# Ledger of designs, part 17: VH-VL binders against q5vz03

Target 1, 156 residues: q5vz03
Amino acid sequence: MVDILGERHLVTCKGATVEAEAALQNKVVALYFAAARCAPSRDFTPLLCDFYTALVAEARRPAPFEVVFVSADGSSQEMLDFMRELHGAWLALPFHDPYRHELRKRYNVTAIPKLVIVKQNGEVITNKGRKQIRERGLACFQDWVEAADIFQNFSV

## First folded at step 4 (VH-VL)

Design xc23 (framework fv_ixekizumab)
Fold by ESMFold2-Fast, scan of step 4:
Structure xc23 (fold): chain C 156 residues (1-156), chain A 120 residues (1-120), chain B 112 residues (1-112)
Amino acid sequence: as target 1 above (156 residues)
Amino acid sequence: QVQLVQSGAEVKKPGSSVKVSCKASGGTFSTYAIHWVRQAPGQGLEWMGEIIPMFGTADYNQRFKGRVTITADESTSTAYMELSSLRSEDTAVYYCARDSEYYDYAFDIWGQGTLVTVSS
Amino acid sequence: DIVMTQTPLSLSVTPGQPASISCRSSQSLLYSDGETYLHWYLQKPGQSPQLLIYEVSNRFSGVPDRFSGSGSGTDFTLKISRVEAEDVGVYYCMQSTEWPYTFGQGTKLEIK
């Protein structure tokens, strides 16, 4: 994903800006297309939060995973409120960044919520991230890491 | 069950514009893409573009770039396709269609079609 | 853009006999997620297209089991094991692996 978003800036739920390259380098990235007013999004977001927290936020050694939220909310305030209410401590593309539209088009998002798991080069590992998390829980992450060739950056 | 109901047939002059509506009933409107596909008399299907109503931005086939505008009104569960600078070769049946979360990128619900005739 | 080519352009079948329609793409339709987004639609006379087969070989809800899809890469086939009068119409393949989505030119199925 760093090859696609590396030169852009991302935001946290607290409004802080971070550089995408530093935040996404050597990680499996999940692009999360969702909105607060979408009931299935509200149902899934807590599951994604638990998944993320187990891998990254509370893990003693954080797994190489990051979520980038691509909002379909009606306003910047709705987006930030949604992040504050239900999201994990992940990142979002800024609401006013026109690249929200470009990412939707690039990844053929035709329904929300949608969780697209991508490699560093932007290639899709799976378009069925939500289904995999619901059915397999944390076990699906190992498959994503192997597909992403992320292990070649880890040494004993 | 989701249904898409389109506006009625129109006859237009060259150089004018036409705006076709597609009203969704049953199920969810705002969270699934609405596509527009046209079919000239006796010809095949041609994809024109799409919009996810909640996301609010449309994407277009480059063949129609600059002439087509796709919009959606969530309050009325209605999508619109406006085609400007009409030519005789724009005479076609215009369909709206929706893909499903269950069948990625396949159009499982279609409107009945709207015949637009451009007469010189 | 990916070009979709169907053969034959038309065929006439006696009721109860099988029919086969081919669809070829100018590029592989295998997406990086391992899925192939090739779908088949039927447009009956005077009606909107209706989904028959999604992702190469999966029958859409309510579609009779006499319809089957197969193929991979760039070569796909729709088969009807026993054609019935209600199967008359134009069959279209569609790819949605790459934007913009494209359709084949259609195959007209008629009863003898």
Scores: ipSAE 0.659, ipTM 0.872, lowest interface PAE 1.6, mean pLDDT 89

Design xc24 (framework fv_ixekizumab)
Fold by ESMFold2-Fast, scan of step 4:
Structure xc24 (fold): chain C 156 residues (1-156), chain A 120 residues (1-120), chain B 112 residues (1-112)
Amino acid sequence: as target 1 above (156 residues)
Amino acid sequence: QVQLVQSGAEVKKPGSSVKVSCKASGGTFDSYAIHWVRQAPGQGLEWMGEIIPWFGTADYNQRFKGRVTITADESTSTAYMELSSLRSEDTAVYYCARDSEYYDYAFDIWGQGTLVTVSS
Amino acid sequence: DIVMTQTPLSLSVTPGQPASISCRSSQSLLYSDGETYLHWYLQKPGQSPQLLIYEVSNRFSGVPDRFSGSGSGTDFTLKISRVEAEDVGVYYCMQSTEWPYTFGQGTKLEIK
């Protein structure tokens, strides 16, 4: 994902800016396409939050995983409110960054919510991230790490 | 459950335009794409294009060479397909269909179809 | 455009006997995400098409287990283990790996 996002900046739910390269290097990246007004997005976001928290926030050795939210919301405020209400402590592409549309097109996102799991070079590991999390829970992450050629010690 | 309900049959003259509607009920309209597929009498299915309401973007089969326009109105949960410069070979049943988060790029729910007859 | 070719174009089956329909694509349907977007639809007389099998082998909700899909690359098969009267109609394969999405010509299934 470093190869695709390059020198772009990402934002936190607090509005802070971080460099994409530093935040995503050597991690499995999940591109999360969703919107606050979309009921299926509101239903899935808590499941993603639990998944993320178990791997990153509550683990003694955080897993090499990061979520980049690509908003389909109607405004930047709506996007930030959605992040504060339901999201985990992950990152988002800024609302006004036109790259939101480039990512939608590159990964052929036609419906939301959509969770696309990608390698560091932007190649897709799976575009069925939502289904895999629902059906397999944390077990699906090991498959993603192996596919991404990332080897790390982590505990869940 | 989501249902797609289409507008009624149309009879049009060659050279005119037709605009078919597809109203969705149930679910969140903007969370899925709507596709348009046509079927000439006694023939197979032909994909015309799609609209992705949450980004307001549409993609088209180039065989229609700028004659087709697909739009959506989120406030009424309705997608539209407008086909201009009608020819006799455009006589067909026009279907709208849903591409949802559950079955990627497969059409799980279809409208009942709208017969468009182009004759002089 | 990817061309989808179905064989046979029609078949007549005695009730309770198996049926097999082939679908061949002019190019591989394996997408860059590792998925194969080949789907099967059934259009019963006077009705809209209905999804039967998605992504090669996954049975859509409510579809009887007598239906199965298989294949990879460019060659795909839909099988019905024991044909019933309600299975009459036209079967279509569809690829959604590449724009424009394309359908096969259809296979008409009739009861003898």
Scores: ipSAE 0.469, ipTM 0.816, lowest interface PAE 2.8, mean pLDDT 89

Design xc25 (framework fv_ixekizumab)
Fold by ESMFold2-Fast, scan of step 4:
Structure xc25 (fold): chain C 156 residues (1-156), chain A 120 residues (1-120), chain B 112 residues (1-112)
Amino acid sequence: as target 1 above (156 residues)
Amino acid sequence: QVQLVQSGAEVKKPGSSVKVSCKASGGTFSSYAIHWVRQAPGQGLEWMGEIIPIFGTADYNQRFKGRVTITADESTSTAYMELSSLRSEDTAVYYCARDTEEWDYAFDIWGQGTLVTVSS
Amino acid sequence: DIVMTQTPLSLSVTPGQPASISCRSSQSLLYSDGETYLHWYLQKPGQSPQLLIYEVSNRFSGVPDRFSGSGSGTDFTLKISRVEAEDVGVYYCMQSTEWPYTFGQGTKLEIK
């Protein structure tokens, strides 16, 4: 993720700051483009929260998965309120980080909500994450892990 | 039924600017990108740029380098394309179009087009 | 920019006969997600373009079964199995794999 987020910091719903590289290392990363005032975003966010919680919080062994929210909200306060109301315990790019717009352009986001699943190098595994979660639930995560090639090249 | 309705034809002088509007009706305006595509008489289609209104940022084809500005007014569900420093070669029909997540990068809805004629 | 080249530039077909239009890209349109963002549009005389096929081979809602798309990488084909009078117009391929989006120069379909 260094090539994508570099030395950037991410924020939690409580406003705490974390280093992107440390938080995202060796994980399948989902870039989530959404806004509180978008009704489809409000409909999808709880589904993503259930998906995330099952993989990361409820699982006996947490899956290597993290969500980075890229907000289309009108203000930092609206973004944080949205995170507190409906989001899971994932991370967000700070509202005032100009990289928010660069990520939107880089991943060709033309509608929200949009869930882009990426490898550690930033290559897209699927830009139809929302559709896959809705239709297949947890089963789609296995495909993402296999495509991401996380730890698959190691040998004794 | 989602529709895109554009402003009427315009005749402009070289060196002037033109601002074409695209009003969306039915469905969600703010959450989907509006694209602008032009077509010179008897020629093919050329993508000019896009805006996703809720993000408030536009991306432009570099061929229009500093001459095109795309904006959106969410209160009126209207997108605008302004082209400055007009030349005769800018004479074209200008279309707005949108895609959705379901169609992903394919333009499923188009406006009726606005003819812009640049003449002395 | 990815250059899209269509052949032929025009064709005339007797009603009921098949038609085939080719589209070639200067670079592979296969995206890292395994999808190929190649789309086909029809512009009937005096009208706005309308979507026919998206992502190589998927027919858009309401598009008749006689239209089909195929291809991979850099070489794509739109086929009409039995051309009808209403199919007259200019056909365009478009790529949206890479920014900026680009169109082919168009293929004009006429009835003999």
Scores: ipSAE 0.664, ipTM 0.872, lowest interface PAE 1.6, mean pLDDT 89

Design xc26 (framework fv_ixekizumab)
Fold by ESMFold2-Fast, scan of step 4:
Structure xc26 (fold): chain C 156 residues (1-156), chain A 121 residues (1-121), chain B 112 residues (1-112)
Amino acid sequence: as target 1 above (156 residues)
Amino acid sequence: QVQLVQSGAEVKKPGSSVKVSCKASGGTFSSYAIHWVRQAPGQGLEWMGEIIPIFGTADYNQRFKGRVTITADESTSTAYMELSSLRSEDTAVYYCARDGEYGYDYAFDIWGQGTLVTVSS
Amino acid sequence: DIVMTQTPLSLSVTPGQPASISCRSSQSLLYSDGETYLHWYLQKPGQSPQLLIYEVSNRFSGVPDRFSGSGSGTDFTLKISRVEAEDVGVYYCMQSTEWPYTFGQGTKLEIK
């Protein structure tokens, strides 16, 4: 994703800005398309949070994984409230960044919630991240790392 | 159990515009893309464009770009397809169809009944 | 745009006999995620299209097991093991691997 988002800034749930290149370098990136007013999004977000926390926060070595939330919420405030309420400690594209709509189109997002797993060059590893997490849990991450052709120096 | 119900048949003059509606019932309207597909008499299916209502942005097949506008009203669970500068070649049945639910992604699992638009002088 | 070509354009089949329809794409339908977004629809006379097979070989809910799909890359086949009267209509393949989504020209299945 660094080849696609590297020149952009991402935001945290507290509104802090981070450099996309530094945050996403040498990581498997999950593009998460969701909205607080979508009931299936509210159902899936806690599962994604548990998945993320196990890989990044609770693992002996943090896994090379990052989530970039691409909001379909009605306002910046609704987006940040959703992040504070249910999301893990991941990143989001700023609500007013027009690239939010370009990413939706680029990855042909036709339903939400949608979890698209991508390589550093933006190529899709899977469009079925939600299904894979729900059915296989943490076991699906190793497949994503192998497909992404990145360093595998983590454990959980 | 989701159903798509379209507006009734229309007869239009060349040069006018037509706006076809597609109302969803029995499920979540906003979270799934609604596609528009047309079929001229005796011809095959042609994809025109889509909208995912919750994002509010539409994408179009280039051959209709500039003449087609797809919109959605989440409060009424209704999608619209407006085609302007009508020609006789636009005579067709216009279908709305929903992008597939979880597991059927990118396949059209539910279709409206179709709306016949006849363009004649 | 990806061009979808179906053969034959029409089939006449005696009830109980098998039918086979081919669909070929101008380029591979294999997406980078390993999935192939090739789907089959049936349009019965006077009705809207209905989904039969999604992603090459998966039967949609309620579709009888006499329908099967197969193929990879650019060459796909829909088979009906024993044709019944309710199978009459026009069959369409569709690709959704690339924008714009495109359909084959259709194959009309009739009873002899």
Scores: ipSAE 0.661, ipTM 0.873, lowest interface PAE 1.6, mean pLDDT 90

Design xc27 (framework fv_ixekizumab)
Fold by ESMFold2-Fast, scan of step 4:
Structure xc27 (fold): chain C 156 residues (1-156), chain A 121 residues (1-121), chain B 112 residues (1-112)
Amino acid sequence: as target 1 above (156 residues)
Amino acid sequence: QVQLVQSGAEVKKPGSSVKVSCKASGGTFSSYAIHWVRQAPGQGLEWMGEIIPIFGTADYNQRFKGRVTITADESTSTAYMELSSLRSEDTAVYYCARDTEYDYDYAFDIWGQGTLVTVSS
Amino acid sequence: DIVMTQTPLSLSVTPGQPASISCRSSQSLLYSDGETYLHWYLQKPGQSPQLLIYEVSNRFSGVPDRFSGSGSGTDFTLKISRVEAEDVGVYYCMQSTEWPYTFGQGTKLEIK
């Protein structure tokens, strides 16, 4: 994902700014396209939060995983409210960054919510991330790591 | 469950513009892409572009290079396709269609009834 | 753009006999995620296209078992095991692996 997001800035759930390259280097990245006004997004976000927390917060060693939220909300305030209400401690593309549209187009997002799992070069590992998490839970992450040319043993 | 209903047939002069509507009912309008596909008489299908209403931005097949504009109005659950600088070669049936992520397939499973646009002098 | 080529352009089949339609792409339709986004549609006379098969081999809801899809890479086939009168129309393959989405030129199925 570093090759695609480069020197762009991302925001944390607290509103702090981080450089995308530093935050995403050597990690499997999930691009999460969602909006608060979309009921399926509200249904899936807690499941993604549990998945993320198990991998990076509760694990004996943090897994090399990061989520970048790409908002389809109608305003910056709606985006911030959604992040505060339901999201995990992951990153987001700033609401006013025009790259929201470029990412949507690049990854052929034709419905939300959508979870696209990508390699460091931006190549797609799977565009069915939601389905894999629902059906396989944490087991799907090992496949993503292996596909990303990153091998890591971790314990939850 | 979801239905797409298009506006009626139009007859236009060369050089004018046409704006076709596609009203969605019965399902989630804003969260799914609406595509526009045309079919000239006796010819095959040609993808023109798409919009996901909730994002508010559209993507176009480059062959229409600045002549096509796709928009959506979430308050009325209606998508629009406007084609300008009309030529006789633009005579076609214009369809709106929706893909769904239900099976993660990117296929168009719901189609409008089509709108015949005739461009004649 | 990926070019989709169908063969034959038309075929006439006696009711109850099988039919086979080929679709070839100018580039592999295998996406980096391991999926192949090749779909088949039927357009009956005077009607909008309807989805028959998605992602190579999955029958869409309500589509009879006599329809099947197969293939990989650049070579795909739609088969009808026993053609019925209601199967008359033009069949189109479509790729959505690469933007812009493209369709084959169509294959017209007629009953003898």
Scores: ipSAE 0.670, ipTM 0.867, lowest interface PAE 1.4, mean pLDDT 89

Design xc28 (framework fv_ixekizumab)
Fold by ESMFold2-Fast, scan of step 4:
Structure xc28 (fold): chain C 156 residues (1-156), chain A 120 residues (1-120), chain B 112 residues (1-112)
Amino acid sequence: as target 1 above (156 residues)
Amino acid sequence: QVQLVQSGAEVKKPGSSVKVSCKASGGTFSSYTIHWVRQAPGQGLEWMGEIIPIFGITDYNQRFKGRVTITADESTSTAYMELSSLRSEDTAVYYCARDSEYYDYAFDIWGQGTLVTVSS
Amino acid sequence: DIVMTQTPLSLSVTPGQPASISCRSSQSLLYSDGETYLHWYLQKPGQSPQLLIYEVSNRFSGVPDRFSGSGSGTDFTLKISRVEAEDVGVYYCMQSTEWPYTFGQGTKLEIK
C-alpha cells in the first residue's frame, strides 16, 4: 500500500498525523470502508478491533498488519468520534483528503462495511476480508501474509 | 430479509420524463448498492446505472448518460431512476436490484419491475 | 465494455434430460484476488430475474443441486442435470468483474 499512499499523511483516533510510508512499510494493509451511522458497520467494527488487537496490540511480537480506515461518515467529527468509540488503535485517511473517493473507485467499493486486503503495491489479496475474519478468525491472516510477498531483510 | 418494491406502471408521451421509485424494506439501506436494469419487450437485460447511497455516488451506462439520473433518500430507504427526453424505444420494464459482497456482487434481490410505455 | 456471448440462444429439452448453456466473455473475468465474478440468472415468464449461481459455481440459497456452474477465464457453462417443467424461462449470464456490468443476450429454455 506504500506505493499508493506513501506520500500521504494518515490520522490517528486522537487526530495526530502520521507519515503513511513509515506506518505502512512492509505490512499487509487492510482498507476499511465504514460509517458510524450504518448498523452493519457498527456490528463489524468490534470484530475487526478484536482481530487487530490480537495481531498487533496485545502480541509480544506484533504482526506486520495495519488498518487504514476510509470513512463514509458525514463529517470529520463524526469520523473521529466513530474511531474513538469503536475502532482499534489503527489509522485513517483524513476526512478531507480527496483520495478517499479515488480509493473507493479503485477497489470498487459499492457497499459498506467493506474490508479490502492489499499488498504494498496496492494489488488486492482479497475483497472479502470481513467474510474471511468472520468465518476463519485469526487463521486467515497467515494466508494474507503468504500472498503479500512481503520483503524481509534476511541474510543466509 | 430485504424486499424491493417499485412504483406502478406509467404511460408517457415522447419528450417527457419518468421517475420510477424502488423502496427497500427489511434491511439496512446503506449496506448495499441499488442498480437499475431495463428490458425492452421480448429483449434482454441492459444495465442502466447504480447508486451507492452511503457515498452518494452514481455510475451510469454511457448509453444513458445525459438522460438518466439516479438518486436515493436514505431516510425513506427509497432509490429513484429518472429518465428524460423519452423516446418510443425507451418502452421497457425497468427493474431495480441490489448487490452485496457476500454474493460476489451478484444481484440477489430484484424489484417486481415497472412497465414504462412511451406512446404518442 | 466486456461483451458477454451466450450459446445457444434457444434450446428445447425433454423433461428429465440434461441441458447445457455456454457463456463467453471478451476478456478474462479473473480478478487479482483469484475470484471470478460471473453469475447466472433465470427469468421465468412474467417474473423478475432471479439469481441461480454466483461466482461461477456457487448455488444461491434455495437453488436445487441439479443446477451447476463451471468455467474459468473467458469460458463458462451452466448445466441442468435433469430439466423440470419449472425451469422454463430465459437464462442470463452476467459479469461484475469490471464496470459497467454486462449481461449475455439470454438463452430461452423450452420443454418439448
Scores: ipSAE 0.018, ipTM 0.645, lowest interface PAE 7.9, mean pLDDT 86

Design xc29 (framework fv_ixekizumab)
Fold by ESMFold2-Fast, scan of step 4:
Structure xc29 (fold): chain C 156 residues (1-156), chain A 120 residues (1-120), chain B 112 residues (1-112)
Amino acid sequence: as target 1 above (156 residues)
Amino acid sequence: QVQLVQSGAEVKKPGSSVKVSCKASGDSFSSYAIHWVRQAPGQGLEWMGEIIPIFGTADYNQRFKGRVTITADESTSTAYMELSSLRSEDTAVYYCARDSEYYDYAFDIWGQGTLVTVSS
Amino acid sequence: DIVMTQTPLSLSVTPGQPASISCRSSQSLDYSDGETYLHWYLQKPGQSPQLLIYEVSNRFSGVPDRFSGSGSGTDFTLKISRVEAEDVGVYYCMQSTEWPYTFGQGTKLEIK
């Protein structure tokens, strides 16, 4: 994600700051646009959490997958509360980072929740991450890995 | 069961402005975009612009630049389209339509339309 | 702007017979995500437009299976396998691949 987030810092739900480049290198990245006050976001977030946990936390070998939450909440506190209540152990763009608005425009997000799966250079693999997870579950991840060329980076 | 209910028909004089409302029933007004599309009598559909209430942003078709303003009030689940400097060519039915997370960039729910007649 | 051109502009069909409407775009509607944002709407007399087909070939909720969409790139087709009286109206294609969103001129379908 060097071309998109490489110079930025991301935050964990515990408030720790991590360097985006190190956290996202050689991974399929999902940009998750959502807000706690929107019922469809509250409905989808647990599905994304189950999906993420199965791939990253409970798998015998963690999959090369990371979620970056891009909040549409009304305040930093609402964002943090949402992350603590329903989110998986993924990363978020800081609430006050103005890049939040630029990412929304770049990926033409007109409705939430929106899950945009991207390559390392920021090109879209699919704008339908939410639908694919809902309909296919874990099976959709293999298609994302193949499209992202992550496979080639791990063949040595 | 989301419905978009628009304000009633209006008759306006050239040079005036009109403000049409679009009230969404149901939940989640802030989670989707509202688009405005117009149709002159016997003519086709023309996209005017959109508002994304949760992000507070509106985008417009350049053909209406400087004359159209689209706004939204999340507390009342209502979107508005205001068109100024009205001309007889602006006589049309004005529709609001929803672009939701269920059908990417397609308009799945439409308002009933508001006829705006511009005449002297 | 992407120009959407529909043919024919009008057609009359005997009930139970098929109908076919073409929509051509001035440039490819393929988006970088591999999707094609081409949609079909029906406007029945005196009513608002209603979504029939989204993203080329997907039927919207409640739309009967006699409606089908197909195509790729710049050429798209809406087919009705067995036209019924309820199908009368004006059909519009719309692209939302590029801003601003644009519609075709419309195709009026009438019963003979």
Scores: ipSAE 0.630, ipTM 0.858, lowest interface PAE 1.7, mean pLDDT 90

